# VH-VL binders against Mitochondrial intermembrane space cysteine motif-containing protein MIX23 (MIX23): the designs that were tried, part 4

Target 1, 196 residues: Mitochondrial intermembrane space cysteine motif-containing protein MIX23 (MIX23), of Saccharomyces cerevisiae (p38162)
Amino acid sequence: MVDNRRTFTAPQSLLETNLTFPNDEPSLTTITVTRERCVDPSLIDSFLRFLRHGSDDIIRQKLNNYRKGSINGKNKCKEFLKQELYPNWQIRNNIISFCEKEAAEMKNETDQQCGNNKKTTAEPLIDARIDPYAARERAEKQEAQYKDWTKVTEWVANNRKIEQILTSTTEGILRQNCEQNNDYLKEFTQFCKDNS

## First folded at step 20 (VH-VL; from y7 with heavy chain G57N, light chain S30R A50D)

Design A5
Fold by OpenDDE, fold request of step 24:
Structure A5 (fold): chain C 196 residues (1-196), chain A 121 residues (1-121), chain B 107 residues (1-107)
Amino acid sequence: as target 1 above (196 residues)
Amino acid sequence: QVQLVQSGAEVKKPGASVKVSCKAFGYTFTSYYLHWVRQAPGQGLEWVGWIRPYSGNTDYAQKFQGRVTMTRDTSISTAYMELSRLRSDDTAVYYCARESYDILTGYFDSWGQGTMVTVSS
Amino acid sequence: DIQMTQSPSSVSASVGDRVTIACRASQSIRSYLNWYQQRPGKAPQLLIYDASSLQSGVPSRFSGSGSGTDFTLTINSLQPEDFATYYCQQSYDYPWTFGGGTKLEIK
């Protein structure tokens, strides 16, 4: 089993905000994501909440501040997008994508275990007549694995939906405060590609 | 089930315009980008452009700039591609294709059945 | 524009064979490469996305590998339904571009 893990660090700009989130440890600025943490996403959820900010109003406020502070508000908007917003979005998406990949791998591993009734050198064919408990234990293990897979899959789906809503809402704000005709999602996509 | 259903085959003369439709089923139409890809007979695939049904924003390949117009009617979950000033080398099967939901990737997970457009004198 | 080059343009193989198709990009496209299968008279179908991710419903005998500029599609134990044309496609930068295709024919 490839021990897949990836470490994510919150942007420094988020740490400079006086945003306090209930029940979140203020010290959660870095997270190492693993398969286990995808299965139990409590820590990841806390980190994502932190990244998602408390309200779109904060984004509005920042954009307004940038416009007031600069003769060329458009340039400030671009800087905000490239230096703060898009990196933040990228981190969140990367975390979700990590768990998505883990889910896929979990499924594949479990399927292989179920399909390979063939004597792998490592696990003797469990003759139910010799050890009925071994057969049951195997079945229970497989069931547990599928359960974990389902849990991660559902978590990924839910968080994808959340991200879609948030990014769509934010895009609306950006269209109002920056360029109304820009496709910010495509810009973000390209940003991710360029910085991957 | 996700399904893209395109309009029927078209035969046009050079200089004319053609408008192909793509009706989407089985998903939220405004949540996915749609692309158009064409394939000349016996040839490979060529990207034409994309439309975002939510906003109506579009981007076209440079080759088709000024000749192609992509639109959508969200009320009936239908996208349209219009190609004007047709020439013989526009003869191809035109496909609409849905872009993946994950914005970090970019692949076509669903395709229409294709619309054959023949340009002949 | 990013040019995608596939090799070979055609390959003959038998059922049960292992087949490998290569795709090369004119510049780095990281992992933003997709593979499609197209059967005669049909629309392309997604096989692999992001260089190595198997699309749901696609048989496990299909696999993709590579990053940067060089990519490969592998079909293990070729089946009769696998005789088709295969295309690679980059989604790194617009315009999106396809390889010239590889026609897999029965030997």
Scores: ipSAE 0.027, ipTM 0.648, lowest interface PAE 3.4, mean pLDDT 87
Fold by ESMFold2, look of step 22:
Structure A5 (fold): chain C 196 residues (1-196), chain A 121 residues (1-121), chain B 107 residues (1-107)
Amino acid sequence: as target 1 above (196 residues)
Amino acid sequence: QVQLVQSGAEVKKPGASVKVSCKAFGYTFTSYYLHWVRQAPGQGLEWVGWIRPYSGNTDYAQKFQGRVTMTRDTSISTAYMELSRLRSDDTAVYYCARESYDILTGYFDSWGQGTMVTVSS
Amino acid sequence: DIQMTQSPSSVSASVGDRVTIACRASQSIRSYLNWYQQRPGKAPQLLIYDASSLQSGVPSRFSGSGSGTDFTLTINSLQPEDFATYYCQQSYDYPWTFGGGTKLEIK
């Protein structure tokens, strides 16, 4: 059994803020993402909300602060993107991708256990007459594993939709306030290749 | 179910232009990059360029700069590739392909059926 | 541009064989490598993305490995439907480029 885990820390700009978040929920500055937390994602959801609230949700304020701090305000968009926005996007996407990979591994593990990919022919067989409850227990375990897989898969799909909405809105704002002819998603992709 | 349906085969003379369409079904057209890839008979695959339907932004391989134009009509979820000043070595099957949703990975997760463009004198 | 070199250009094998196809990049592409299968007269179909991740619906007999410049596609138990041409493709830098292809013939 592989115990996959990955720790994420909020970008420095959020660690230095004194923002008040809705519902007085505690803010997480770091999170360790595991398969179990993908299945029960309340902590991950809180961390993603923290990241989104401190970036895309306040992007107009962030852009205004960068422009006021520079005599050549339009040139400061590149710094904001690389120092604040793209690192935030990267962390959020990496968290979602971690859970997506864990969901795929959960499916493969369960399919192998159920014999959906029959490969072994020499395994000892338990006589069901000797242990009749073992068959029922195995069936219930398999059902629970597929239920968990479904939960994580749906969580991933939902969060991918949220990210699409946020980044599309943010791109519109960036086109109005920064370079209108730039493709910010392709630029973000290059940022991730340069900074991973 | 995701599907990309392309326009039918075309035969053109050298010097003409061709416009190939790619209609998207089963997903939000403006949320994914769409690429064009061609394959000459008996040859491998060659990237032509991409369009982002949301914005209309494009990028083309250098060898096609000045001859290719990619456009889209978001109201009918359709992308277009127009190739001008055709020559015989443009004879190929032209595919549209959808780029993966995850912007940290780059692969083509859905392909059109292909459009054969034949350029002959 | 990043050049992608596939080897062999053609391979002949029997049902049940293990087949390995190599792909080499002219510079490091880290894990930004994808594999496609193209059956005769059909569009390519994705098999493997990110060097080793299996696309949904692809049989588990397919696997990918490698990073940096050297990559491998492996078919562990060749089936008749695996007769096709296989392409690697890098997505590290534009222009995205493909290998020359490997034609798998079943004898």
Scores: ipSAE 0.322, ipTM 0.716, lowest interface PAE 4.2, mean pLDDT 85
Fold by ESMFold2, fold request of step 24:
Structure A5 (fold): chain C 196 residues (1-196), chain A 121 residues (1-121), chain B 107 residues (1-107)
Amino acid sequence: as target 1 above (196 residues)
Amino acid sequence: QVQLVQSGAEVKKPGASVKVSCKAFGYTFTSYYLHWVRQAPGQGLEWVGWIRPYSGNTDYAQKFQGRVTMTRDTSISTAYMELSRLRSDDTAVYYCARESYDILTGYFDSWGQGTMVTVSS
Amino acid sequence: DIQMTQSPSSVSASVGDRVTIACRASQSIRSYLNWYQQRPGKAPQLLIYDASSLQSGVPSRFSGSGSGTDFTLTINSLQPEDFATYYCQQSYDYPWTFGGGTKLEIK
């Protein structure tokens, strides 16, 4: 199997906030995402919670802070977006997309293994009749692989829903407090292309 | 279950206008970009433009600037594409397509069934 | 505008064959490349996004590879339902553009 991994570091601006989680250890500032962590996502969930809490969840406070010292305030929204919000969105979306790609690869790997074995119905019957331990072990392995795939796909779907709610709410707040006619999601896409 | 249902086939004369509808089911209409893509008979696919239903913002391919208008009615989860000053080379199947929610990678994850627009004298 | 060139424009193959379809962009589009399948009389359907990511529900015999300007769709162990037209599409920059298509026919 390919051992894919990718390391993400929280944006520098988030490190300057006084946010805390129940455990204030600095290990939350970086994460290495692997297939194993997609299957058991407790560390990923903690990291995503940290990113979301330090951005979208407190966006009104963040926008207010950017405005307090402004003499000519038109470019302060743009600074907040490029320095804080868009980098945060980018990291969260990259993490979710990494696990989504791993789920697709897990499905392909399992389907190819099962497809080879499922080609003939007689083979599973013969294996169970001759070596019942081997037949049971094979069934348990297949079940475990599909269980892991199901866990990751459900986690991806749930986090896509969370991101949709957060970014839609944030876009509404940005329209109220910054440029009303801007398309912030398409602007974010361009930011990712410019800064990747 | 995500579904896009388009209005029926249209036959128009050159110089007329056509308005095609696309009704969304099974998802939050205002949270996704919706695109229009057309396909002339026996030809490939051509991007026309997008609309963001939440804001009403649009972007059109330059080829269609000035004669395409995309609108929506969020109360009935329906998008519209109107093409004016029709000519024979506008004869095509017009598809609406939903862009993925993954804003880092754009792709069309759901398509309407298509609406045939025929422009003939 | 980013031009997308597909080759071949048509291919004849038999069930069980391995088929490859090439797509070339006129400039780097990194991994912003998608593949669609269109059966006769039907709307296109997504197969692969982000160059190599398989859409949910798409059979594992489909795979994509490539980055930058050169991309490949591979179909292993061709099935009767795979005879269709295939399009690549870039989503790097507007206008989003499609390749000219590759028609896969039964031999």
Scores: ipSAE 0.174, ipTM 0.635, lowest interface PAE 5.2, mean pLDDT 84
Fold by OpenDDE, fold request of step 24:
Structure A5 (fold): chain C 196 residues (1-196), chain A 121 residues (1-121), chain B 107 residues (1-107)
Amino acid sequence: as target 1 above (196 residues)
Amino acid sequence: QVQLVQSGAEVKKPGASVKVSCKAFGYTFTSYYLHWVRQAPGQGLEWVGWIRPYSGNTDYAQKFQGRVTMTRDTSISTAYMELSRLRSDDTAVYYCARESYDILTGYFDSWGQGTMVTVSS
Amino acid sequence: DIQMTQSPSSVSASVGDRVTIACRASQSIRSYLNWYQQRPGKAPQLLIYDASSLQSGVPSRFSGSGSGTDFTLTINSLQPEDFATYYCQQSYDYPWTFGGGTKLEIK
């Protein structure tokens, strides 16, 4: 089993805000995501909540300032996008993508154990006729693994949906307060490419 | 499916304590915040506080500070709310509710069936 | 504390009617508003979250609108099972607070 882990750090701009967060929100600016934490996403959820909550509030506040029409509003928008918003989006997407990848690996590992992949990497099948108890234990273990895989998969799907909605909503707000004809999603995609 | 199952009705005297349990089914217990909300007979809903099962961190409404204690046992996916120094005005149905985070924070997508707590002399 | 005021406190309507329930916050809560339905003897159930998002499994006849301080729950074409008490709830700031409720009764 590959023990993958990745560390994510919240943007400094978010930490410098005077926003009040729930007491149970992560006090750490950096978290390490692992497969285990994808299976039990409580910590990740808290971190994402922190990022999303801070982002939303900051966006609302900052966009309100932009709407008040400083001559340099457009330039400020660009700075905000590149320095704060897109990095925030990228972190969230990367976290979700990490768990997505883990889910895929979990599936592959479990399938291999079940003999669905190359015989060379599969654990020997226990014949239930020879040792029914061992066979049952194996079956239970596999079932548990598939259950965990399902949980992570569903978690990823849900969070992808959330991100889509948030991104779309924010884009609408940006079009109203920054540039109406700008394709912010495209810009974000490019941002990710440039900073990957 | 997600299900929250609470303990049975309680009858207590003033000054006593009550501990209500809420067992979670159908989801990862430690992955969601759990809140407690009460409702006096014929009255509206009142937020009591929340617990994060993962860490055990809590936050209570000021009204209940010093009297309420929320805890959890992750091994059995169960949350507890204990209210001490009970008064007659604590008579209410107490609900546990799961918080879901989607676009914005702070909505309850699943509720327990409620536990009636009666405080009477 | 943020005070939530619902109006009316009670409303009588018939099956098939359109009903509108208002919820007002004492200060801006942005879109951090949820609507719940509570049938007699039952726990509340989520209808609308984030002011206008329909909860999965909830009939499309329910809709929410508003932002800032003023919010509205609309029920189009009332069904027999819709006669219940409805609550708005803000999650903008602690403590989270509920409206006083609106009892929808059969006319």
Scores: ipSAE 0.014, ipTM 0.557, lowest interface PAE 8.2, mean pLDDT 86

Design A5
Fold by ESMFold2, fold request of step 24:
Formats: C-alpha cells, structure tokens, sequence
Structure A5 (fold): chain C 196 residues (1-196), chain A 121 residues (1-121), chain B 107 residues (1-107)
C-alpha cells in the first residue's frame, strides 16, 4: 500500500482571528491527511468545521467589518476574496479531493488484486476443496476493503454536498454585497490555478 | 442514469439562426456547469462556451461572442444554445457536455448525443 | 489560447498491440489534461482526467501520464472496441482546447 500524505495549514487571516485560544488544548491550525484519516475522519471533520466556521458561517460579519475598515480606493471585496475566502475554500476542496483520490486508489487496488489473481501466474492455485479456510479468509479481506472504500466514498459525497450548500449560500451573500454579475466559483477556480 | 438529450437535426440557410436544446436527466441540473462543444464534419472538437444553470451566468469563446446566446429553463432542466447569422462553416455537430462536480479538475463526464446543424444555401 | 498538439494524427495497429499517443501543450497546464474516446458517429466519452486518473468503468489497459506540457495516453493490449479517435483536452484556462485527434485504425 502506498502511504500518501499531505499537510494543510489554516489560512493566515483565520489564525489571527483565533490567536486567543488556549495553547494546551489540541490545535486545529494544521492537519496531515492520510488514507487512514480518510477512513476514520474525526480529525479531518474537526479541521473542516474550524475552517467553515471561520469563513462561510460568519460571512456577513466579515463583510460588515470589511466595510468599517480604512478604505483607500482598493477593491475591498476582491481583497477579502483573495486574502480570506478563496484560500479557505481551496484548503477545504483540496482536503476532500485528497480523500476522493485515496478512495479511487483503494478501488483500483481491489480490482487489480481480483484481475491479478485470475490472469497472472497463480501457482499453486488455492482450491477451496483443499483449503476452505483460505477461501473464506480471502472473501473476508475483500469485504473489508470494500467497506473502507464505501466509508470514504460516502464521506466524500457528504462533504461535497455540504460544500455546495455553503458556497451557494456564500455566493448569494456576495452577489448582494459585492458584484452581482460575477461567477465566484469560476473566479475561485482561476485563483487556485494561479496560487497552486 | 445521468443523461443529456438534445433536440433533432436542423437544416438552415446562411444568415438564419438555430436554437439547440439539451435536457438533463438523473442529476440536479442547477448543481453543474454545462458546456457546448462543436465538431465540424471530419474535424476536431471546438469549445463554444458554458452556462451555469443556477445563475444563468455564461462565458463564450471569443470566436462566438456576439453570435451565440446560451440560456436555460430550470423548471424543465433544459439548456439552450442559439447561434445567429449562420455561415456555411457553422455546419457541425453541436454537443452539450456536463462539467465534473469538482470544478478544479475540470472535465466533461457526460455528453449529449449531438445535434447536427447544416447550413447550406 | 493554449494550443494542444497531438501525435501521431493516425496509427494503424493490431488487436493485442500496445499504442502510445502523445499530446503537447503550448504552455504548462500542470495536470489539467483529459483524454476522450470518440467512436464513429458517437459523442466523445471520457477516459482519463487530471492527466492520469481513470474514469469509472474504463478498462485498466488505458493509462495516462505526464505533467506540464508533455502527456501520453497508453493502451495496452488493444481490443476491437478500442479502434476510435482519441482527443486530449486542456482545462487549465479558457477557452478549453482540444488536440487535433489521433485516429486508431485496424491494421
């Protein structure tokens, strides 16, 4: 099994907002995501919750405070998007995409094992008439692999749904308070390409 | 399960307009970007533009700006592409295509069957 | 606009052969490269996205590789249903553009 891992750090603006939290408690400012954590996602869920609560969930407060700030002719909506919102969206999307790719690899590994066992040199072939425990054990291992794949796939689907609801709500608020004729999702896509 | 069903073939004279429809089945129409891609006979694929059904936002390839209009009717999960001032080199099969859910990866995961538009005098 | 150059424009091969198709972008597109198969008279169908990720239901004999400007599609052990035209497509920047296609014919 390949041991893929990727580390994510909360955006700078969010870290400034939460500077007063206790140092002795577990920090959600950085997470390393692995396949194991995709299968048992409690830490990932906590980190995503932190990111969502520090951005989309308080978007109206962020925009209101943004208007109160010193304005010197800069586009404050564009600055907020590039400095705070889009980096937050990017991290959340990349975390979910990491687990999605791990799920695809888990399925490919299971499919490859099925094809390899039949098409490759199977010497000696285990016959259930001779060793019924080996046949049963193989079936149980395959069941476990699909169970983990199903867990990650369902987690990915659920989080994609959550992100769609959040970004749809946020887009509505942005259209009311910033540019109405802008497609913020496509703008976010370009931001990611420019900053990847 | 996911399916895009397009309107039938059209024969038009130069200078006319054509409107092609694309009806979506098996998914939430407003949650995905929809693109239009054309293919002239014996030639490759050419991107025309996209529409976001939720908002009606569009973006068109520069070649088609001023001649193409993409719209949708969310109540019947149908997108439309209208091309005006038709020329003989607009003769092509026009496809609608659904963009992947994760817009960062950007690919077409489902295609309509295509609509032949023939422009002849 | 990002130009996508495919080579070869056509190739003749036999069932069981291994075929490699190249796609070159005029600038770096990172991994934003997709491959489609189009059978005669049919719509294109996705094979590979993000340079190397297989679409669900695509046989493992198909594989993609590359990043930046140079990409390849490899088909191991050709089957009769693989004779079609193949297109690469970049999704890095608009307008999204396609390669000119590679027609894979029966030898």
Amino acid sequence: as target 1 above (196 residues)
Amino acid sequence: QVQLVQSGAEVKKPGASVKVSCKAFGYTFTSYYLHWVRQAPGQGLEWVGWIRPYSGNTDYAQKFQGRVTMTRDTSISTAYMELSRLRSDDTAVYYCARESYDILTGYFDSWGQGTMVTVSS
Amino acid sequence: DIQMTQSPSSVSASVGDRVTIACRASQSIRSYLNWYQQRPGKAPQLLIYDASSLQSGVPSRFSGSGSGTDFTLTINSLQPEDFATYYCQQSYDYPWTFGGGTKLEIK
Scores: ipSAE 0.305, ipTM 0.710, lowest interface PAE 4.4, mean pLDDT 85
Fold by OpenDDE, look of step 22:
Parts: sequence; C-alpha cells; structure tokens
Structure A5 (fold): chain C 196 residues (1-196), chain A 121 residues (1-121), chain B 107 residues (1-107)
Amino acid sequence: as target 1 above (196 residues)
Amino acid sequence: QVQLVQSGAEVKKPGASVKVSCKAFGYTFTSYYLHWVRQAPGQGLEWVGWIRPYSGNTDYAQKFQGRVTMTRDTSISTAYMELSRLRSDDTAVYYCARESYDILTGYFDSWGQGTMVTVSS
Amino acid sequence: DIQMTQSPSSVSASVGDRVTIACRASQSIRSYLNWYQQRPGKAPQLLIYDASSLQSGVPSRFSGSGSGTDFTLTINSLQPEDFATYYCQQSYDYPWTFGGGTKLEIK
C-alpha cells in the first residue's frame, strides 16, 4: 500500500487577510491529503470551501474596484492574479488532482486483486468447511474497495465541475474589470506550468 | 494600531542618491501594497510608485523610471525608496502610504510621518 | 495621464458652515476617487474612499458623492479641526494622480 500524502497550505495572501468566515467553518489553513481523506472528503471539503471563499467569492466584489483599460501593462490586476488568485486556483486543482490520482490507483489495486484471484488456482481453496465466511469476506472487501473508488471518482468529478464553473465565472468578471481581451484561463495554464 | 515610521530628514547635493526607509507596525507587512508619494514645499501630492512587499514587485511613475528603486526587507517589515541623480526639484517630503488590501479599492488608509529630502548645492 | 482638477483652490469659511469642494477628472474614473485631509505639517489622512465611503473614524459630517468625472466632498457644520487642505485622488489608472488641493481657511 503506497502511503501517499501531500500537504497543502493556503496562499499567504489569504492567511494574512482579515477575511470573515462563517463560524461553522473550520479555520483550517493547512491540510495533509491522503487516500483516506479522499474517501472521506469532509476535511478536504472544508479546506476547499475556505480557499474558494477566500478567492473567487471575495474577488468578485474586489474586482469591481479594479481599473479598466490599462493598456500599458501597469494593471494591478496582473499582480493580484499572479500572487493571489492563480496560486489559490492551483492549490485547489492540485488537491483534486491528488485524489484523482488516488482513485486511479485504487481502481488498479482492486482490479489486480480481482484478477489475481482468478489466476491463482494455487491459493489453497480455503475449504469452505474450515472458514465458510472467508469467501464472503473477500467479496465484501472487494465490494467495499470498489465502493470507495466510486465515491472518490464522483467526488473528483463534482469538484472539477465546481472549479470549472468558478473559473469560468471569474474569468468573465476579470474581463469586465481588468482586461477585456485577455485569455485568463490560458494565462492560468501557463502560470501552472511555470510554477509546477 | 497601524503605524508607518519613516527615516529622518536628508540633505543631499545634486547628483547624489537618497534612500528613505519606512518601517511598518501593527499589521502584516506583506499583506498590503505600499506606495510612495511626495510633496514639494507648498505644492500638491505626487505619486512616485508602489511596491508589493509580498513579492517585491514594483511599478513606478514614468517620471521616475530609471531613477527610483523601491525595495523591502520583510524580516524587519521595512520598505525602502531610493532616488538617484537628485536634482533641486526633487526637494520634497516623501511619504510612504499603505494601500488597503482587503477590498483592493485603491486608497491610502495609513501614512508615514514623511521624510524631508532637501537637494541643494 | 488622468488629470484631476479641484475647485476652488482656496475657500474661506466659518465654524458651523457647510463647505463643498469639487473634483473633476479628465476622463471617467468610475468611483475610484478618494479624498484626503492634510493638516499643516502633517501627513495626509484618508477621509473618503470609493467616492462615497466614509473611512472608519472619520466624522459623519464628511461625505463624498459623484461618479464618472465629477465628484464632491461635503463638510457639514465645520469644526475648528477641519481647517486644512483637501486632496482628491484617482486610483482608476496609473499613474495615480491627485487634485491640486483645496485649502480651507478660517474666515
């Protein structure tokens, strides 16, 4: 079992702000993501909500205060995007990608276990008389693994959809308030490449 | 309480350089843009430029490009403005000012006490 | 560059008076207009941001209005400490620019 883990920290800009969060939301600023936490994504969800609230939700209003029509590249928006927004987006994407990778590994592991059980004629047929529950337990375990895989896969798909909606919406706002002709998604993609 | 404390008055000759410091207290230094604004005696306010303490990125007014350098030391929450090739018309009180970060509306909510820079032969 | 023009350059008034200061931009700056007060020998202090938002701690007798190119600072019932120079400043485009200032003097 590959014990994969990765620690994520909220962007410094978010940590340093006096943002007000709902009282029921944990003030989690750092999270260690593991396969188990992907399967039970409650903590990850809280962290993602924190990141989303501290970026896209807040900047919608903030961007209304940005200047329009900066032709000379002296647009404060550029600095904000590179130091605040894009890093936040990147962290969220990285978290989701981590769980996506774990889901893929989970599937592979489960498939291999199921396949090997078919090929190893040599595993002593646990005589059903000795342990009548062994076969059932194996089947239940496999079923549970597939269930977990499905859960993570669905979680990833849902969060990808959320991120797509958020980035699309934010892009629209950016075009309205920063630079109308800029491809912010392309810029973000490049940002990720440069900071990977 | 937010406070910006600047270095003391400077007297320089034409052609010299001056470096003014601005130390921040009462807030996270890297969380806010810091601007420099100057005011000639008996005159209005003139924007010089800004620095982002978090990254060190800067932007200067065209008038000062090539002569002004803004830097920061995050370990001591201090920003610096250096102006080179000084001339008489650079005589002014120089202010550091914090730009509000939380709402990014672009206003100076805190000012240093100012540093008088006198350029005379 | 966006030019900011204040009027009047100087105004005399008495304690208790209502005073209005105008600021005009050479082009639309939406609501990205701030007002500062500068007392003699002191650094400027923020009064109004985003054209009409009162800075925390600033007395309610100060108010700002306007959008686009024309803005107004109003001081209701002048107090002795209000005699100072006032500046408008646009943050719509770089370079940020200030108005020429309005000196409010005691009559």
Scores: ipSAE 0.018, ipTM 0.587, lowest interface PAE 7.5, mean pLDDT 87
Fold by OpenDDE, look of step 20:
Formats: structure tokens, sequence, C-alpha cells
Structure A5 (fold): chain C 196 residues (1-196), chain A 121 residues (1-121), chain B 107 residues (1-107)
């Protein structure tokens, strides 16, 4: 099993904020994402919650802070987007994408194990006489693997939905406080392309 | 099933305008970008521009700036492409295409059947 | 603008053959490359997205590879319905641009 792992660090801007968020434990600033953590996403969820700071008021406040002292509020918005918002979105997206890829790999591995009933000469035909429970154990293991795959898949789907809602809401806020005709999602997409 | 249905063939004179429609079926119209791509007879594909049906925002290839206008009517899930000051070299099949994207990658997963626009004197 | 160059412009092959089509970008486009198939008189259809991801419903005999500037579409065993024109397209930067196309003809 390829030990895939990726480490993510929260943006410095979040760490330096004077904003007090309820139930935000500032202690999780870095996370290493693994397949196991995708299967048990408790830690990832905590980290995502920290990153999301999902309050529209918080986003508005941040935008207002960037607008203060600026002759051209539009330019300040652009700085906010590039320095804080888009990097934050990208980190969250990358985390979700990591687990999505792991889910796909999990499925492939499990399918291969189930389909390769081809007696590859290399797997010792565990003679049912030697270990009558080996077949059952294999079946149970496969079932467990599919269960884990399902969990990760559902988790990914749910978080994708959450991200869509958040980005849409934030886009609305941006249009109200920055440029109304700007396509922020396309800009974000390009940002990710440039920084991937 | 996702379907994009375009309006019928058009014959125009040079200097005239043409407006092609693209009606979307089988998905939420405002959730996906729509692009327009054209293909001159016997030639390759050329990107014209995109519209975001949700907001009506657009971006056009520089070649068509000032001549092309993309619009939409969300009430009937229909996108429109209007090309003005037509020239003979605008003769092409015009396609609308839906963009699927996962924030990082965009691709055309669905296409209209195409609309032939002929510009001739 | 990013220029996309396909090679060859035309290729003749027989049913069952392995065919490889190349696409080169004028600058790095990372993996943001898509492949389309266009049959005569029809609209293009997506085959591969993100350089190597097979579109749902597309036969497994189609595969894509490459990153940066050089990409390849491979058809492992040609079927009669595969004789068409193929286009690569970059989605890295606007304007999106297509390759000139590769016409696959029956030998």
Amino acid sequence: as target 1 above (196 residues)
Amino acid sequence: QVQLVQSGAEVKKPGASVKVSCKAFGYTFTSYYLHWVRQAPGQGLEWVGWIRPYSGNTDYAQKFQGRVTMTRDTSISTAYMELSRLRSDDTAVYYCARESYDILTGYFDSWGQGTMVTVSS
Amino acid sequence: DIQMTQSPSSVSASVGDRVTIACRASQSIRSYLNWYQQRPGKAPQLLIYDASSLQSGVPSRFSGSGSGTDFTLTINSLQPEDFATYYCQQSYDYPWTFGGGTKLEIK
C-alpha cells in the first residue's frame, strides 16, 4: 500500500487574526492527511472547520479591514482574495481532493482483490483444511474495505456540497463589497492552476 | 440526460447580425458555464467565449471583442450568442458546450448539435 | 495565447491497430488538457480530461498521458467507430485553444 500522505498548514493570516471564534481550538495549525484520517475524518473535520470560519460576518469583517485606509477599495479586495481567501479555499479543496483520490484508490484496490479470483500461483492457496476461516476472513476484510470506501465517498460528497455553498455565499458577499461584475470563481480556478 | 439543443441554420449577408440559441435540458442551467465554439468548414475548432448563466457574466476571445454578445434567459434555460458585422470568414458551425469543472480542471462534457451560419453576398 | 500543435495531421490505420496522437503546447499547461473525438457531421465528444482521466462511457481502449507541454492520446485497438478527427484542447489559460486536429482514416 502506497503510504500516501500530505501535510497542510493553515494560512498565516488565520493564525494572526484577532478574531475569536467560538470553539475554535487554535491548536490545530497543521495536519497530515492520510487514508486513515480520511476514513476517520474527525481531525480533518476539525481542521476544515477552523479554515472555514463559516460566518458571513467574519468574511465581511475581514473585507472591511482590508478596505480601511485604502483609496481604492477594489485593489484591497484583490489583495484579500489573493493573500487570504483563495489560498484558504485551495487548502480546503486540496484536502477534500486528497481523500477523493484515496477513495478512488480504495475502490480500485478492493475491486482488484475481489476480481482477481484468478488463482495467481503466488498466493498460497490457503487450503481450507489448514485454515478454514481464511476465506471468511478475506470476505470480511473486503466488506470492511468497501464500507470504508463508502464512508470516505460520502464524506467527500458532503464536504464538496459544503464548499459549494460557502463559495457561493462568499461570492455574493464579494460582489456586494468589491466588484459586482467580477467572476470570482473563475479567478479562483485560475489561482489554483497557477499555484498547484 | 444532459442535452443542448441549438437553433436552426442561418444564412446572412455581410454586415448583418446573427443570433443563435442554445437550450439546455437535463440539468440545472445556472450551475454550469456555457461556452461557444465555432468550426469553419473543413477547419478546426475555435473558442469564441463563455457565459455564466447564473450571473450573466461573459468573457470573449479577443478576436470577437466588440462583435459578439452572449446572453441568457434563465427562465427558459436558454443561452444566446449574437455575432454582428458578419464577414465571410464567420461562416462556420457554431456549437454551444457545457463546461464541467472541479475548480481546477474544465472540460466540455456536453455539446449542442451545432448551428451552421453561412455568410454570403 | 497558448498554441497547441497536433501531430500527425492525418494518420491511416487499420482495425485492431494501435494509434498514438501527439499534442504539444507552446508553454506548460500542466495537466489541463482534454481530448475530443469528432465524427463526420457530428459535434465533438469528450474522451479524456485532465490529460489522463477517461470520461465516463468512453471505452478503455482510449488513454491519455503527459504533462507540461507534451501529451499523447493512445487508442490501443482501433475499432470501426474510431475513425474520426481528434482534437486536443488546453484549459490552463484563456483563451482556450485547440490543436489543429488529427484525422484518423481507414487504411
Scores: ipSAE 0.060, ipTM 0.678, lowest interface PAE 2.8, mean pLDDT 87
Fold by ESMFold2, fold request of step 24:
Structure A5 (fold): chain C 196 residues (1-196), chain A 121 residues (1-121), chain B 107 residues (1-107)
Amino acid sequence: as target 1 above (196 residues)
Amino acid sequence: QVQLVQSGAEVKKPGASVKVSCKAFGYTFTSYYLHWVRQAPGQGLEWVGWIRPYSGNTDYAQKFQGRVTMTRDTSISTAYMELSRLRSDDTAVYYCARESYDILTGYFDSWGQGTMVTVSS
Amino acid sequence: DIQMTQSPSSVSASVGDRVTIACRASQSIRSYLNWYQQRPGKAPQLLIYDASSLQSGVPSRFSGSGSGTDFTLTINSLQPEDFATYYCQQSYDYPWTFGGGTKLEIK
């Protein structure tokens, strides 16, 4: 069993905001994501909501605040993207991708333990006639592992859809308020390669 | 269920143009990059370029720059690739392919069935 | 442009065999490497992305490994439906490029 973990910290720009968040949920500034937390994602969900609320959900307010900070009269969209929006997107996408990788590893590990290929030597791990308790425990463990894998896979799919909706809405707002012909998603991809 | 359905095969003479369509089903057309990739008979795969349907922005491989134009009609979820001044070595199956929304890694998670374009005298 | 070199160009194998296919990039592409399967007369289909991540619905007998410049696709216990052509593709930098392909034929 591999115990992968990765720690994520909210962007400093979000931590320095004095904006009121709409729920009574406490804001986490840092989260350590593990396989166990991917299976039971309450903390991850709370952290993602915090990140989304402090960025995409209030983007027009954020853009206006950046404009006011431009005392020399220059467009500050590029600065906002690189300092606030793209780091926030990167953290959210990295969290989702961590759990996606864990789901793939869960499936791979369970498939290896199963060993029920037609072309292999058919040697059962446990003979239920000899030790029915051990055979029952093995079957129950395998079933639980596939249920966990399914749960994480569905969580990943749902959060990919949420990110797609948010990013599409944000792209529209950026086109209206910043450069209309800029390709923000390809620019974000390059940002991620530069800041990996 | 994601599906990309392309227009039918075409036969063209050298110097003509061809316009291939790719209609998207089962997902939000404007949210994903679409790429065009071609495959000459018995040969490997070659990237032609991409279009962002939301904006109409494009990027083309250098060898096609000036000959290819990618467009879309978002009202019918359809992308188009037009290749002009056709040569015999443009004979290929042309695929549209959807880039994944996993923008960290980039890959083609869905492909059209392909459109055979034959350029011959 | 980043050149992708596959080897071998063709391989004959029997059902149940273990097959490996190599892909080499002309420069480091980190883990930005994908594998596709193409059956005759069909469009390519994604098998593996990000060097080693298995696409949903792909059997676990497929696996990918490698990083930097050298990558491997492995098929354990070859099945009749696996006889196809396999392509690697880099997504590190534009233009995105493909390997020349490896045709897997039945013996």
Scores: ipSAE 0.356, ipTM 0.741, lowest interface PAE 4.1, mean pLDDT 85

